# Designs tried in a protein design chat: VHH binders against DNA primase DnaG (dnaG). Part 12

Target 1, 371 residues: DNA primase DnaG (dnaG), of Nanoarchaeum equitans (q74mb1)
Amino acid sequence: MAKFAPVQYKYIIKAEFEIDGIVDREDIIGAIFGQTEGLLGMELDLRELQKQGKLGRIEVEYKRVGNKTIGTITIPTSLKAVETSLIAAAIETVDRVGPAKARFRVKEIVDVRSSKREYIRNRAKELFVQLLSKTAPDIEELRRELEEAYYSKQLIEYGEEKLPAGPLVEKSDEIILVEGRADVVNLVKHGILNVLGMNGINIPKSVVELSKRKKVTLFIDGDRGGELVLRNLLAAGADIDYVAVAPPGREVEELTNKEILKALKSKIPLEQYIKNLRISINNDENKEKYKELLSKVFDTKKAIVFDEQFNIIDEKPLEEIDKLPSAYGIAIDKILDNETYAKIKGKYQLILALDSNVNAQERVITLKDIQ

## First folded at step 3 (VHH)

Design f10 (from b4 with G50D T59E Y104L L108Y Y109T; framework vhh_8fcz_2)
Fold by ESMFold2-Fast, scan of step 3:
Structure f10 (fold): chain B 371 residues (1-371), chain A 123 residues (1-123)
Amino acid sequence: as target 1 above (371 residues)
Amino acid sequence: QVQLVESGGGLVQPGGSLRLSCAASGFTFSNYDMNWVRQPPGKGLEWVSDISYSGGDTEYADSVEGRFTIIRDNDKKMVYLQMTSLKTEDTAVYYCATDRGYSLGEPYTFDYEGQGTQVTVSS
């Protein structure tokens, strides 16, 4: 069950109940609406508040113990603290569900925005202390805090390539590596200051050098392009420790704070990510067709061109590879090297090869990927 | 000294349920977000769930969402993980941990980690 409240809700009422009878969710909700009707006047009637979108869906979690129903209810509200408290108190007056005796007790009213208010409160205190402080040690701590807070929205340039980076890339023992500037901006905007961008698919020398000195988490989009970025990094000799992936169909540059933190907390070691990726390829419904095409081309010194249905269109010796027509894919009886890639670049969507030494734009599947 | 003591692990059949507990001491428990993380045999640490310091916000790894529930009791300085519909893939040592966050611009890391409790799901 999702416990995420929409941004418009301000509080969540959580109450426990014990009902001396066997009842269902609708019985419990009906009793809450029915027995609170009129208690707080027309403006705070629960049915009307729900119709107006000011009261969210009432969530009920329960278990049956003998002839009793015991559980919790969760009620989101966009009302002010006073009104929310009145509604919570009114819920405690519910003393039956149908013919069954019931007892409701509010355990908690959660302020959905409490973490943001706490940050504002703490930050305001820090800024106020700075205005009053004349002590050098206190000033040093405040200077560090304020520098981090004020520069959190600013990018710096890292390395000879002038790569976009957060202000803590040099100071942090760990860095979060992303594909581009827009990704860096989004992470810095959300307080992730140890982020470094690569400015596209080309792997900068500074990234490879830094990766050998730092713990690196590669944070990639939830699409196929992320696999290409990882392969290019490994081919360039980068030392990647973890991989974090945005939700499917989502780009790092558009993620919310909650999505960023979940992805970073869910990061997995590089070796585990590669293992999972190989399992995914092995589950590809076309895997047997890839095997068949690679088997047909193996030890022939030829290239075979095929359509979207994996029907062979044409074949030629490797010396004449540039004479083959454009199509969905090509299978070649050699390691894909820069010379061969230059002859076929942009002509196919899928390349099947014995192995690969190049950073191809197309999807490349090799014998080691198929196993 | 800061201590996080996990308990409640054991051997359970697939489809079964377990409730893990974590008792905290040596710090102001109500000021910290709490996490459950796990380490399956032969694998790295995997984040499972978190709960905000107030209990008002929870989040789960995709692999456990809908099956696990994280709960806290600030008065008792306890955090719990209610696990249902357990799978063999849930076999791991489970740890509770505190968050530092990124309020100072630092990476999202764990401040303290407990000693762990073993969960084994097998027939």
Scores: ipSAE 0.047, ipTM 0.607, lowest interface PAE 6.5, mean pLDDT 80

Design f11 (from b4 with S30D R100S G101P Y109H; framework vhh_8fcz_2)
Fold by ESMFold2-Fast, scan of step 3:
Structure f11 (fold): chain B 371 residues (1-371), chain A 123 residues (1-123)
Amino acid sequence: as target 1 above (371 residues)
Amino acid sequence: QVQLVESGGGLVQPGGSLRLSCAASGFTFDNYDMNWVRQPPGKGLEWVSGISYSGGDTTYADSVEGRFTIIRDNDKKMVYLQMTSLKTEDTAVYYCATDSPYSYGEPLHFDYEGQGTQVTVSS
C-alpha cells in the first residue's frame, strides 16, 4: 500500500542547459521554480504541480567544463500535451541561476506511451523470434504456421496464377524471384517487399512476362543449387539479370537478415554465374574422370557406383538401381528424374547423369556441363 | 530491392564539420531502426550511432558522443549524420545500415548496408 497515490506520467520534458558559472543541482532546481513563478498562472505553478504529484521529481545531470556547468534536466508530467508544452516553454525563459547567466533549451518532450509502444513493438518482435526459434517437434510445425499466418497479411497475389508476392512487385524496378511461398514469407519478414514466388519448378506465364519489364535477381537455395529452376526459366524465355545463392546447406526460407544481405550483396550477373559454373567444372581436376564414367555408362542402360578415387565398385541395370550400395558417387545412363532420384537420394555425394529434371541436394553433373 | 545510398563525404580539416545523408528505398523505412557504422583504413567495422524507427531514441558511441547527431526524416526516407569537431581518427568509410530486433539472443546484425561514403580528416 502506497501512502500517496501512484502517479502515471504521460510526458517527460528533456532540456539541455548551459550555465556560465559553477552551480549545484539545488541551485538549478531553485532557479527553475523561482523564475517560472507566476508566468503561467496559479494553476500551472511548478511547485504546486509537484506538490499535487502532477509534476515529477526534476532530475539533473551535469558536468563542469571550465567555468561553465553544462547538462540536462528531466521532468516527468501527468499533465496534458498543451499544459506540458507551456511548462516546457516557461523553462526556456530561465536566464539566470543565482548570479550566473543561464540558457535552457528543450531538446524533446517524450510521450511515455510512445516510448512504451516502441518498446512493445521491439520486444514483441524479439519474443516472437524466440518463440519461433524454440526447438520442439510440435513447436516447429506451430512456429511455421504462426509465421505464415502473420507475414501472409503482407503478401499479395500476383497474376492469373495468384502467385505469392510482396506488395511492391509492380512498383519496384527490380524483383527478387524465389522458388516458393515460404521463401517469399521469409524475405517479406526481413523487409524485402519486391519479392515474387513461383509455385515450384513450373514456370508461370506471369513470371516470364514480368521478367521482361523488370530487373530480376533469381535467389536460390545453396545445396539444391536451383540450376533446374534457372534452366526452366531460360527455356521459358524469362529475362534473368542476376543470380544470388544462399549459403551452402541453407534454404532461402530459413535465412537470417545477415545471410540474406550477404547473398544479395554477392549477387552476380547471369552471364558471369554461367561462366563461373563452366569454369568450376573445367578447372575441376576430375573433369576427365567424369567424362570417362559418363562414357562408360552411356548407351548401357546401367548405373555405375564409384569411390572417391573414381574406381568402379559396382554396376547394375537401371531397373535395379535401388540395389546398388551407397558410395561416393553414381553415374546413370538416363535423365535424372524425380522417380529415379527418389531411389538414390542421400546415398551418394556426386551424381553423373545424361541430363537432370530434378533439384537434387547432391552435386549433379550432366553431359551439358562437360559438353 | 532494398537500397541505401550514402552521400556527403569528403576531405575536411580537423575541427571541421560534414553532414552525411542516406537515402533509403525498397523497404518500409519507418518500421526499421537506422544506424551509422564506419570502417577506418585497415580496421574492422565500428558502430557510430543509432536512431529508433520513430526518431524518439538516439544512441552514440563514446568516441563521437557530443560531436555527432543522428537525425531521420521518415517522410523523405532519409537518415542524416551531422558531424562536428572532426578528428583525424574519424577518417573512415561511413555506411548507413538497418537494425533489427530479430537478432535477439544472437550477436547484433545490421540487415542492410549501403555502398558507403568516404570521410577524410587530415592536416
Scores: ipSAE 0.000, ipTM 0.124, lowest interface PAE 22.0, mean pLDDT 79

Design f12 (from b4 with Y102I L108W Y109T; framework vhh_8fcz_2)
Fold by ESMFold2-Fast, scan of step 3:
Structure f12 (fold): chain B 371 residues (1-371), chain A 123 residues (1-123)
Amino acid sequence: as target 1 above (371 residues)
Amino acid sequence: QVQLVESGGGLVQPGGSLRLSCAASGFTFSNYDMNWVRQPPGKGLEWVSGISYSGGDTTYADSVEGRFTIIRDNDKKMVYLQMTSLKTEDTAVYYCATDRGISYGEPWTFDYEGQGTQVTVSS
């Protein structure tokens, strides 16, 4: 029938100390008990709490540096957060160890029950979903509203930009990157907790930084808008490893569990996605016209604008690119860079270039894409 | 692909000891809190123990506290469960998990995949 004697501790108080004298462990522990006596009332007396098993043995690690004793103390406690914090603060009031001046400072209070609370959170969600799955079809709209409210509450804020994220974005070595908050909510609802959303009109710096440290799967809608998001991420310097695409005409925020599962299982390496895009361009009925226009502009130091039938409307030297009229498309004899793009942005639906260093909103086809 | 592979189960007499192992691959192990959960015959899943991603901070279900010890080796990408003073009610399939699930980012991996490791405590 033998069982272990240790009490379950809820918190661990860790404090650093510096003492202006040569002292031993017994001196330090004695000072902590002695100088905190009576400060918090009889019910929170440290010696009595230790006798009751509510406070663990005070562990002391120290080294002597000249005439000083420097180290750390570790105190396990089974008390609530409020009582533990009061005890931690009381320890900081210890200003002497015997005749020596001392300073104690709490470094951290560790919550040893964090994993139990996370299990309760996850299990409670699972049980809630099971309960709702037995709900009559008549209240399906109410069920969706309650689930949305519940799962929105589970999101965290990531980085300086306070981006919507699942709770495991920092702990996971892989992240699922999506466009918006509604996408994050839908993925978290379906158990994907390592999801990070982008907000606003620019690529957040936190996303670019995180992408260099983690494996990133970009999960995009089944339309051309997702392609633009990928191009914008690459221009911002983000390292994307995989691309997952929602079914045609479907948005990530509206996908069912089965559709999410299919899309993520079908994720492909970035290079394969780009290659498939190139193959798609090569099967375009207008491929030969793209080749002809790029061939005409190649090594001319000019830009050519053309209509929807691919008839040349105007041409000018690259130095005068901003003087060209708006049209269906433009072909340029250079690599599309941020400076050049700023001059032509919004004027054309199609851009043909030798290469691209930017992620444009327009459809961009490079010489390499048609080879 | 994230993979968690349990081993070390077997038949043991009441009062005996076993050490379970969990080998992790396909993710940065040191970034994840790890857990052991079990499913006794004919019952639902029970959380058994947890260990923080940094190591050292451990939690236990009341039914196993003082008898089981969870440890991790981030260099070897391993989680262990040292089981002592085993009882007949400890009979279950044991799974290791990141929090509750096997992995994150792919919904099908939140179910405990594979066989787990079977622990049978019987005379």
Scores: ipSAE 0.000, ipTM 0.112, lowest interface PAE 17.4, mean pLDDT 78

Design f13 (from b4 with S54D G55S T98A Y104F E106T Y109E; framework vhh_8fcz_2)
Fold by ESMFold2-Fast, scan of step 3:
Structure f13 (fold): chain B 371 residues (1-371), chain A 123 residues (1-123)
Amino acid sequence: as target 1 above (371 residues)
Amino acid sequence: QVQLVESGGGLVQPGGSLRLSCAASGFTFSNYDMNWVRQPPGKGLEWVSGISYDSGDTTYADSVEGRFTIIRDNDKKMVYLQMTSLKTEDTAVYYCAADRGYSFGTPLEFDYEGQGTQVTVSS
């Protein structure tokens, strides 16, 4: 274990020396005090600082090699960094010990607090591993946690929102945009350094701004969650160029290098993704039920509420839409606008409408989607 | 001068097979991952398959997995795409493209692309 000065000492100066002669400890210490006298002014006189307790005892370790004395000097100091550095530099000016030529070189100035913090960090890790060994640890889980901690140090913070990002996000003309920090860590771990995370579904202003000047690929892990993220990005004014989707049953944060490459190489233009989404709705086995419900509500100026089996539970005029019960879904005879959405938000899983100009949390299907 | 030249395209019936070839010149072929990309009529570019610089790794788009095989010969500076069980939706202009997807940074960018070769699958 390394020895630490008492808490009153802030720094330890470590220097090596080579003296062309046979000298002892007192000769070396005497030369240091004598030759530095007056160089730094009266307030930083080494002898006086030692008397005041601001400079600790000078420890000397040496050995003789032929007609030479070679060793190290250790000097604790409670002075500030500037004063300590000046004293260290002054020690390097010592060029003789008695009649013998000498050379002193500072190897290191150790911040005592930094050394203690590093010891605590390292020892805590060792004790943690020992504790886990006694409690039958999951070695794979521990390995992942340590890898995650290591690769998280490669991340930078982007923008005023301090978003998690790879180190090349500013330099690269292409950005891979992902939902969360764990996704960023996994992509950086696999060499994808131009990745930016959003810290969830709320769209940061930095993301919108960056998207207007770079080519952006949105990388998502699943169709339903991905639809929501994309809708929120577009509603916020983000300029998305491509969409990449993780393999079925896989999350971006857990993908292998092969899976990441396959997903990114299989990215499609935004317009094609939206078109494919509409085609998917047309192949939905419930498409005919959506058509039936929209046909029933069309030109009635009413809203119809239905259950998971698409059985109608209740109907009311649009002006009384807020009086309808919560259920699986609702079909409305109008364009879904912000005013109408405010009245039904959170009450249904599915919204069927003639058209939509709203960024909704629920799945919205319109006449255009089924024609 | 950097050049990628595709060949082997043509008209084939559904269920048939074709082998595409790509000859590379003007760059250090063995330092680049190679890809096949296609553009169907009226649609955008679609990535089809990739092979690492050392042939150790191959990847395929879901639409072609099990039907197409990508192969490279670094000595001859060639990439091949063996296509089997062809479908009408495989009709496209096929391009070979070089990048450093597995070696450095992002797999998003193609450093070099060829002129393309037409594949038409029709009865």
Scores: ipSAE 0.006, ipTM 0.488, lowest interface PAE 9.7, mean pLDDT 80

Design f14 (from b4 with D33G G50D D99E R100S Y104W Y109D; framework vhh_8fcz_2)
Fold by ESMFold2-Fast, scan of step 3:
Parts: sequence; C-alpha cells; structure tokens
Structure f14 (fold): chain B 371 residues (1-371), chain A 123 residues (1-123)
Amino acid sequence: as target 1 above (371 residues)
Amino acid sequence: QVQLVESGGGLVQPGGSLRLSCAASGFTFSNYGMNWVRQPPGKGLEWVSDISYSGGDTTYADSVEGRFTIIRDNDKKMVYLQMTSLKTEDTAVYYCATESGYSWGEPLDFDYEGQGTQVTVSS
C-alpha cells in the first residue's frame, strides 16, 4: 500500500486583481473556487487539488482604495507546467466577487527551482556555443533545438500509431490537425494544447477516426505542400471542417504566437477553401495556355509534355504515355483514371486532363475547371 | 446579462468609409480581447480584426490590412472598427465578439456575439 510522498511545490502562480467593491479574503477565495468549478474538468478542480495537497493555500494580500479592493493572490502548485498554466488561465476568467465586478490578471508563474535551472540552461548554452565556436554554428538554430527538446516532453502519444499530440486532444471538442511533430511542438510551445500531428505521408487511421467525432481545423504551411496534405486527407475519408493557412512562404513549425493566432482566426470552411482554389485557377494568368494545350490534345488520343514556358517537348499516343520524358507538365486526351495516373505519377508538376477520377498529388486542371 | 450591441452600418459606395461601434455590458470589458467578425451574404463567418485587452496589440485579416483600424475605449466599454477604401467584397453583417479557450483545448469560438450591423458596399 503506497503512501503519498511529501508534496514539493513546483510553481507559484502570482496574479493581480482589482475589485470594484469592498470585499474580504474569504470572498475572493470563494469566487476563485466557485467560478472556476467545472471549467477544467474533475481532475483539475481547484478545491479537490487543494484537498489532495497538489494546490497550496491561496494567499491574498490586498488594500482598499476608495470603494475598490486591489491586491495580489499567490497560489503554490505541485502540478506540471501545463496543468499550472491551465489553472492560471482559469483564474483570469473570474469576473465577479459577490456583487462586485472583478479583474484578475496573472503577473507571472514562478518556477520554484527556476534560478538554478535557468543558470544551468544558460551556462550549458554558453559552453556549447564555446565548444562549437571553432565550427561557426548557427546560434539561433541551437537555441531552437534546445527549446524543442524541452517542449517535446509536454507531448503525449495518440492512438495506435503513437502520433504526437498536445495533452487536450481527447478532452477538446475541436482539434488542430498539423502535418508533423515539429508543428505540434511549436503549437504546444505557444499554448495550443488540442493539436494532433501526422507522422509522414500516409494518413493515419486514428486521424480519420478522430476527424469523424470532432471539429477539425487543418493547419497547413503557406506553400503547395499544404494542398497535397488536404487532398490526401480527403482521399482517406477524413472529415475536415476548416482550413487555416500559415503566411506565404512560412511553415507552421516556425510561426510566432501572433502568426498562429491570426491564421487560426482566419480559418475558413473546407467548402469555401475548395471554391477559392477554383477561383484562383480561373484567374490564373496561364489559363489561356491550359485551354490551348487541352484543345490541342482533344480528340487526338495522344498525350503532350511541355516545359515551364508551355513549349511542347514531346508527344505520344496514350498507349505509350509511360515512354514520355519527365517535364513540367503533361496534357492527356482522356479522363485521368487510376491506371493512367500510376504510369505518370511523380513525373510532372502539372497534369491537364479532360476530367479526373483520381485525387492526384500533382496539380490537376480539367476542362470543367477552365470553362 | 452579457450584451454586445453593434451599430454604425449602412449603405456606402465603393471607396467610401464607415465607422462601426460596439457597446459592451455585463462583463469586465478591460479583461477581454475583442474581435470583429463578418458574415457576407450566403457565406460563413470571417474573422476581420482583433485588439488586445489593453489596446496595445492589433491584428488584421489580409483582406482588410491597411484599410481597417480597430480601436477600443475601456472607460466607455466600446470597441470601434474604422473602415476606409471599402470594396464590394466588404458587404456583410459585422459582429463584435470576445473569445474563450482556444489555447486550453476549447473550440476556437467567439462568445458573447452581438446582433450585428449590416454594411452594404454598392454603387
């Protein structure tokens, strides 16, 4: 039978408050417990955590200024950084103390052992830079690697495929779906805890299953790779609700807090995203060249390959499509089906076809897209 | 108890200007970041702009950046959206909103949404 070891507090939450009224310590503490009840689930109920010794006594220092009560609260916790941060955020939602309006703002979360760990962290970085100064490494890259190592420990494994995930993926009604582990680390680092990553090019079964039970926002890089990820997800049967896109040329794994927030707030429904892609094709300055190439192959039973300037390099009957060289693009006089796609997959960046029955990795433009 | 009341919408020609207002009541306004979101005819909600609780930080959707300015007055419990160089694409019902929980595993949801104010940009 195990007995609980003596609890050492790991963090101290310090918050400032302003209350538009005359209140006492008991009123303030009662409001904190009462208004946060149920917000974080049973496991993080403040009253239960205090009873278990995981949350220390709430210390209140205040003074009265006219008809206002202003001061600070101090809450020690033995919980992990993630749980402590959730509690700190929940406290900021307290907007009344009895009949009086109140404002709580977290000033800092003090890591009780931070001074010694901060010294070790900073000194280790200095010593590492000194060791590598003979080789001229990128100091920013080294800082990023050390931060990633720390935040990766906050991740959980989700599903049979052991996918990288934030700790709230199962509890949240909405998930943010990203391509890889580095994206998950960056989002968790910035407080987004309902994030799920995919490992590699194949769409995991756990992702498809979860997407049917939750609201899913797919958060993709600001490049063409993101469109490919979406196509693969839809082909696998995933139920995607929204799409959020990183700024042009930026990757999710490198975004700042401000960039992440802007992208997520700018999310659009999947249907609108697909419609916008079609509008983009119609406004493409090369639309006339696509029409010309498709018109040229129409009713010829041939395929034509072309360069980035849309100059024809080679042409062959459809029966010999696999003998055509790799190039920028190919135009085919048929509906793109699985059999034909298998013969040209990976050889071109652009495929022009009469129609398509395939969710190809390449950009596909059909007669319907340009009419 | 909590209310957000938008006003200032109307009919305006392309290139024109409008100033939208949002009056907040029933919550501690100075504790919350505020958002403007819009719903064009036949489309879903689009986020337009946000402002931090102190007014020290603002962010804009790419479609409105450089044309719209979000401002707040914590003493009056008001948030404003100054719109310039209006386009036909800006035609929408505009809503004032606050948000909760996105970084803590809750859906990214705009709570305490108001009744909205109609902006029509046409010749």
Scores: ipSAE 0.055, ipTM 0.615, lowest interface PAE 6.8, mean pLDDT 80

Design f15 (from b4 with G101S P107D F110M Y112V; framework vhh_8fcz_2)
Fold by ESMFold2-Fast, scan of step 3:
Structure f15 (fold): chain B 371 residues (1-371), chain A 123 residues (1-123)
Amino acid sequence: as target 1 above (371 residues)
Amino acid sequence: QVQLVESGGGLVQPGGSLRLSCAASGFTFSNYDMNWVRQPPGKGLEWVSGISYSGGDTTYADSVEGRFTIIRDNDKKMVYLQMTSLKTEDTAVYYCATDRSYSYGEDLYMDVEGQGTQVTVSS
C-alpha cells in the first residue's frame, strides 16, 4: 500500500573525474556544490535541489593511483532533460577539489525510463511466448498488437515517402513487396528482412526506382484485390518479376512462418500470374454483366450504381459521383484515379472502371481485365 | 522434427580465421532460408548472417560485413560460415537457425536448435 509518492528520478548523470591530489568523498561533493553555486541561478542550485528531493544523493566511487584520485560520480535527478543537461555541464566546470587541480567530464546521462521500457519489452516477450503455448484463437487480436509493438522497432523508413521496410531492403538483391505496414511487421518477425511495404493510395516513386534494380516478388493477400495492386504497380512503371499469394482467405499479416515460406517458394513469374488471373475473370459467371455495365457507361461521362443482381439503381455525371448512394457496385466512365477513389472509397464492394491507377481496397475490374 | 548441429568453433587469435558448419536434418532443407546467430558471454542472441533457400541472396550484420561469408550446400544439407579477420568482439556461441526458429534483431523473439559451437578470439 504505497499512499505517498516516492521520489521518481528521470535521469542519472554519470561523470568521471581525475584529481591531482589525495581527497575524500566529502571533499569531492563539497567542491561540486561549492563551485556550481550561483552558476545556474537559485532555482537550479544543487544543494537546494537535493533538499527538495529533485536531485538524489551524489554517489562517488574512487581509487587512489599514486598522488591522484580517479573515479566516477553518479547523480540521480527528477528534473527535465534541459535542466539535467545544464547541471551536467555545470559539473564539468569544477576545476579544483580543495588545493588540488581536478577535471570532471560527463560520460553519459542515462534515461531511467529507457531501462523500464526495455524491461517491459523483454518481460512482455516472455509472457507472450507463454501465452502462445496456451493461446485460444480468440486472443489473436491481442497477439497482433503485441507483435506490432515488438517488431515495429526493427523496421526502417525507406525512401522519401518513409515507407515501412526491413533493414536489408537496400543490401539484398531480392525484395519482397507487400501492401501494408502490418505485412512488413509479420515478415520481419519471421526473418524476412528484405521486405518493403506500400502506404497510401499512390504507388511510391521509391518502390518504382528500387524495382528497376532488384528482383521483386509482390506478395499479396489471398483474394484481396492484389490484381489491382499489381496493375497499379505496372502502370506506375514498376519492374515486378514474381507474384506470391497467401492461401485463400488469409492475409500476409496473419501468416505463420511455414505459410510464408510455402507462398514464397511457390511464387510464379509475373506473366503466368496475369494469364491465370485473366482465366479466372473469364470464368466468372458475372463477366458478361461487367461488360454490359462498362459498355453502358462508356463515353457517357457518367457513373452508374448497381445492386447485387446488377440492376441499375442510380446514375449521375462524374462531377456528382459523391452524391450517388452506397450500393453493391459502381461503374465509372473514367480511369479510377486518387481524386475519384477518395470520393467513393468504402461505399461499394465492386468498382468497374476503364482503367485504374489506384490501390483500392475494393475489387476493381477494368476493360483490359474482361477482354 | 528439425535438428541442427553446429561445429567448427575453437580458440583463435585476433585476425585469424575459422569455418563453422551446420548440419541440418528433419526438414526439406532446400525450401528454407538459413541464418547464423551468436550469443556473446552475458548477452542475448544477435543475428549474424542469412542465406536464401536457393543460395542466391546473402545478408550480413554490419559488424561482420566484409569479414564473414555464408554459403550453403543443399545436396549435403549444410550451411557454412567462413569467418576472417576475427576480433575479440566476435567471441560467442554460434548457432544456425531456420526461419522457423529465429527472428532477426536484438529485441525479437529468438529460439535456436542445438548446442551451438563456441568461438573464442583471444591472444
Scores: ipSAE 0.000, ipTM 0.114, lowest interface PAE 17.0, mean pLDDT 79

Design f16 (from b4 with Y32S R100H Y102M L108F Y112S; framework vhh_8fcz_2)
Fold by ESMFold2-Fast, scan of step 3:
Structure f16 (fold): chain B 371 residues (1-371), chain A 123 residues (1-123)
Amino acid sequence: as target 1 above (371 residues)
Amino acid sequence: QVQLVESGGGLVQPGGSLRLSCAASGFTFSNSDMNWVRQPPGKGLEWVSGISYSGGDTTYADSVEGRFTIIRDNDKKMVYLQMTSLKTEDTAVYYCATDHGMSYGEPFYFDSEGQGTQVTVSS
């Protein structure tokens, strides 16, 4: 059989046969070629495919059992899966070998590259796990550091306070206001160039001034800290138009492009945000207990300390507020100011007050919040 | 000259389904991200869903996730919003909008010239 170029076989057809007579290998091969001739068209003629090197030499293994010849044939092919399957089916139509009745059945078609692909698959999984466990944390940290360094060079300084900002803050008629520099870097990294950072909790005068002449979206973490930033902005006289909130448990500085897009597209008017906060508090099963405690301290010039079940533990005049024990919560008959907060900071999880001028770490509920 | 024409709205009972259509012209549709936004009576615009220019990525507002499906056909220059399990809160005028702003370093925006299509969910 002539072959002009090296041929890599892709599949091996394995078939079993049973022949009701004594026949030799050449008889079997001749019957396969002869009886399949023309069945699949001229392009898939087995003799021509073998001459072209696309079909390999047919290997025959057989044994004689009485007057029968029983065995297997193995046929290598470089053809595609479809053509190989057609040839395999055609071989099953061989019903005679010379004068003897014959039956051929395909047992399997072996993909000769399957063992190599299986090795690659298993080894790639192992290497991937090794990459993630040993180097990925260091690579992620380095990547983040390099990205921050690169994108921080695109930031400008805005106003007298030299606040971190994207390059389009002055040109754009809409700005996205965030708490810190890391938030600005993350938004600029994702193509949001009209972002302005406040450099923390203190509200810069430049932010208040800018908010009066531009549409402002406040983009906050979805936690208590974000609500406090909003209250401070409003107390400072800032004109906020919309609020966008990061997903629960997520910080603006770590958001992906999809998370940023979803949060900004889901921004709501300030009025609706405040209404939603009030609805959340009004649906609180403890709202009536907050009202009772605030009612009890109102116009008494006292503070009341209570447990998790809202039972009063102790009470003292406001002048002695620092003498009250630590507990779940405290209700005070005054506006929560910096002087009073300094005396109770870190002692309670919940603070109930007539109003608040303070950025407290604790949850603060005022008369406005419960009506 | 972006032109967006919405259709498919109507009156439907709670739990029902509607399919909205948006026909786009005047820009390179196959290179533009597309969104659906809605305006309930007496309220502002709220974003509903987005689809990337290739159709490979979709996003949904929490209020509609699992109930609405956004699809696009770049050959026909169409965007669709398949709405199922409709609620009375879904009553709004629905608009489609282009969204190239953030990808090009421009301010985030929606660009729509459509009249919208009214969806009313009521018994």
Scores: ipSAE 0.014, ipTM 0.528, lowest interface PAE 8.0, mean pLDDT 80

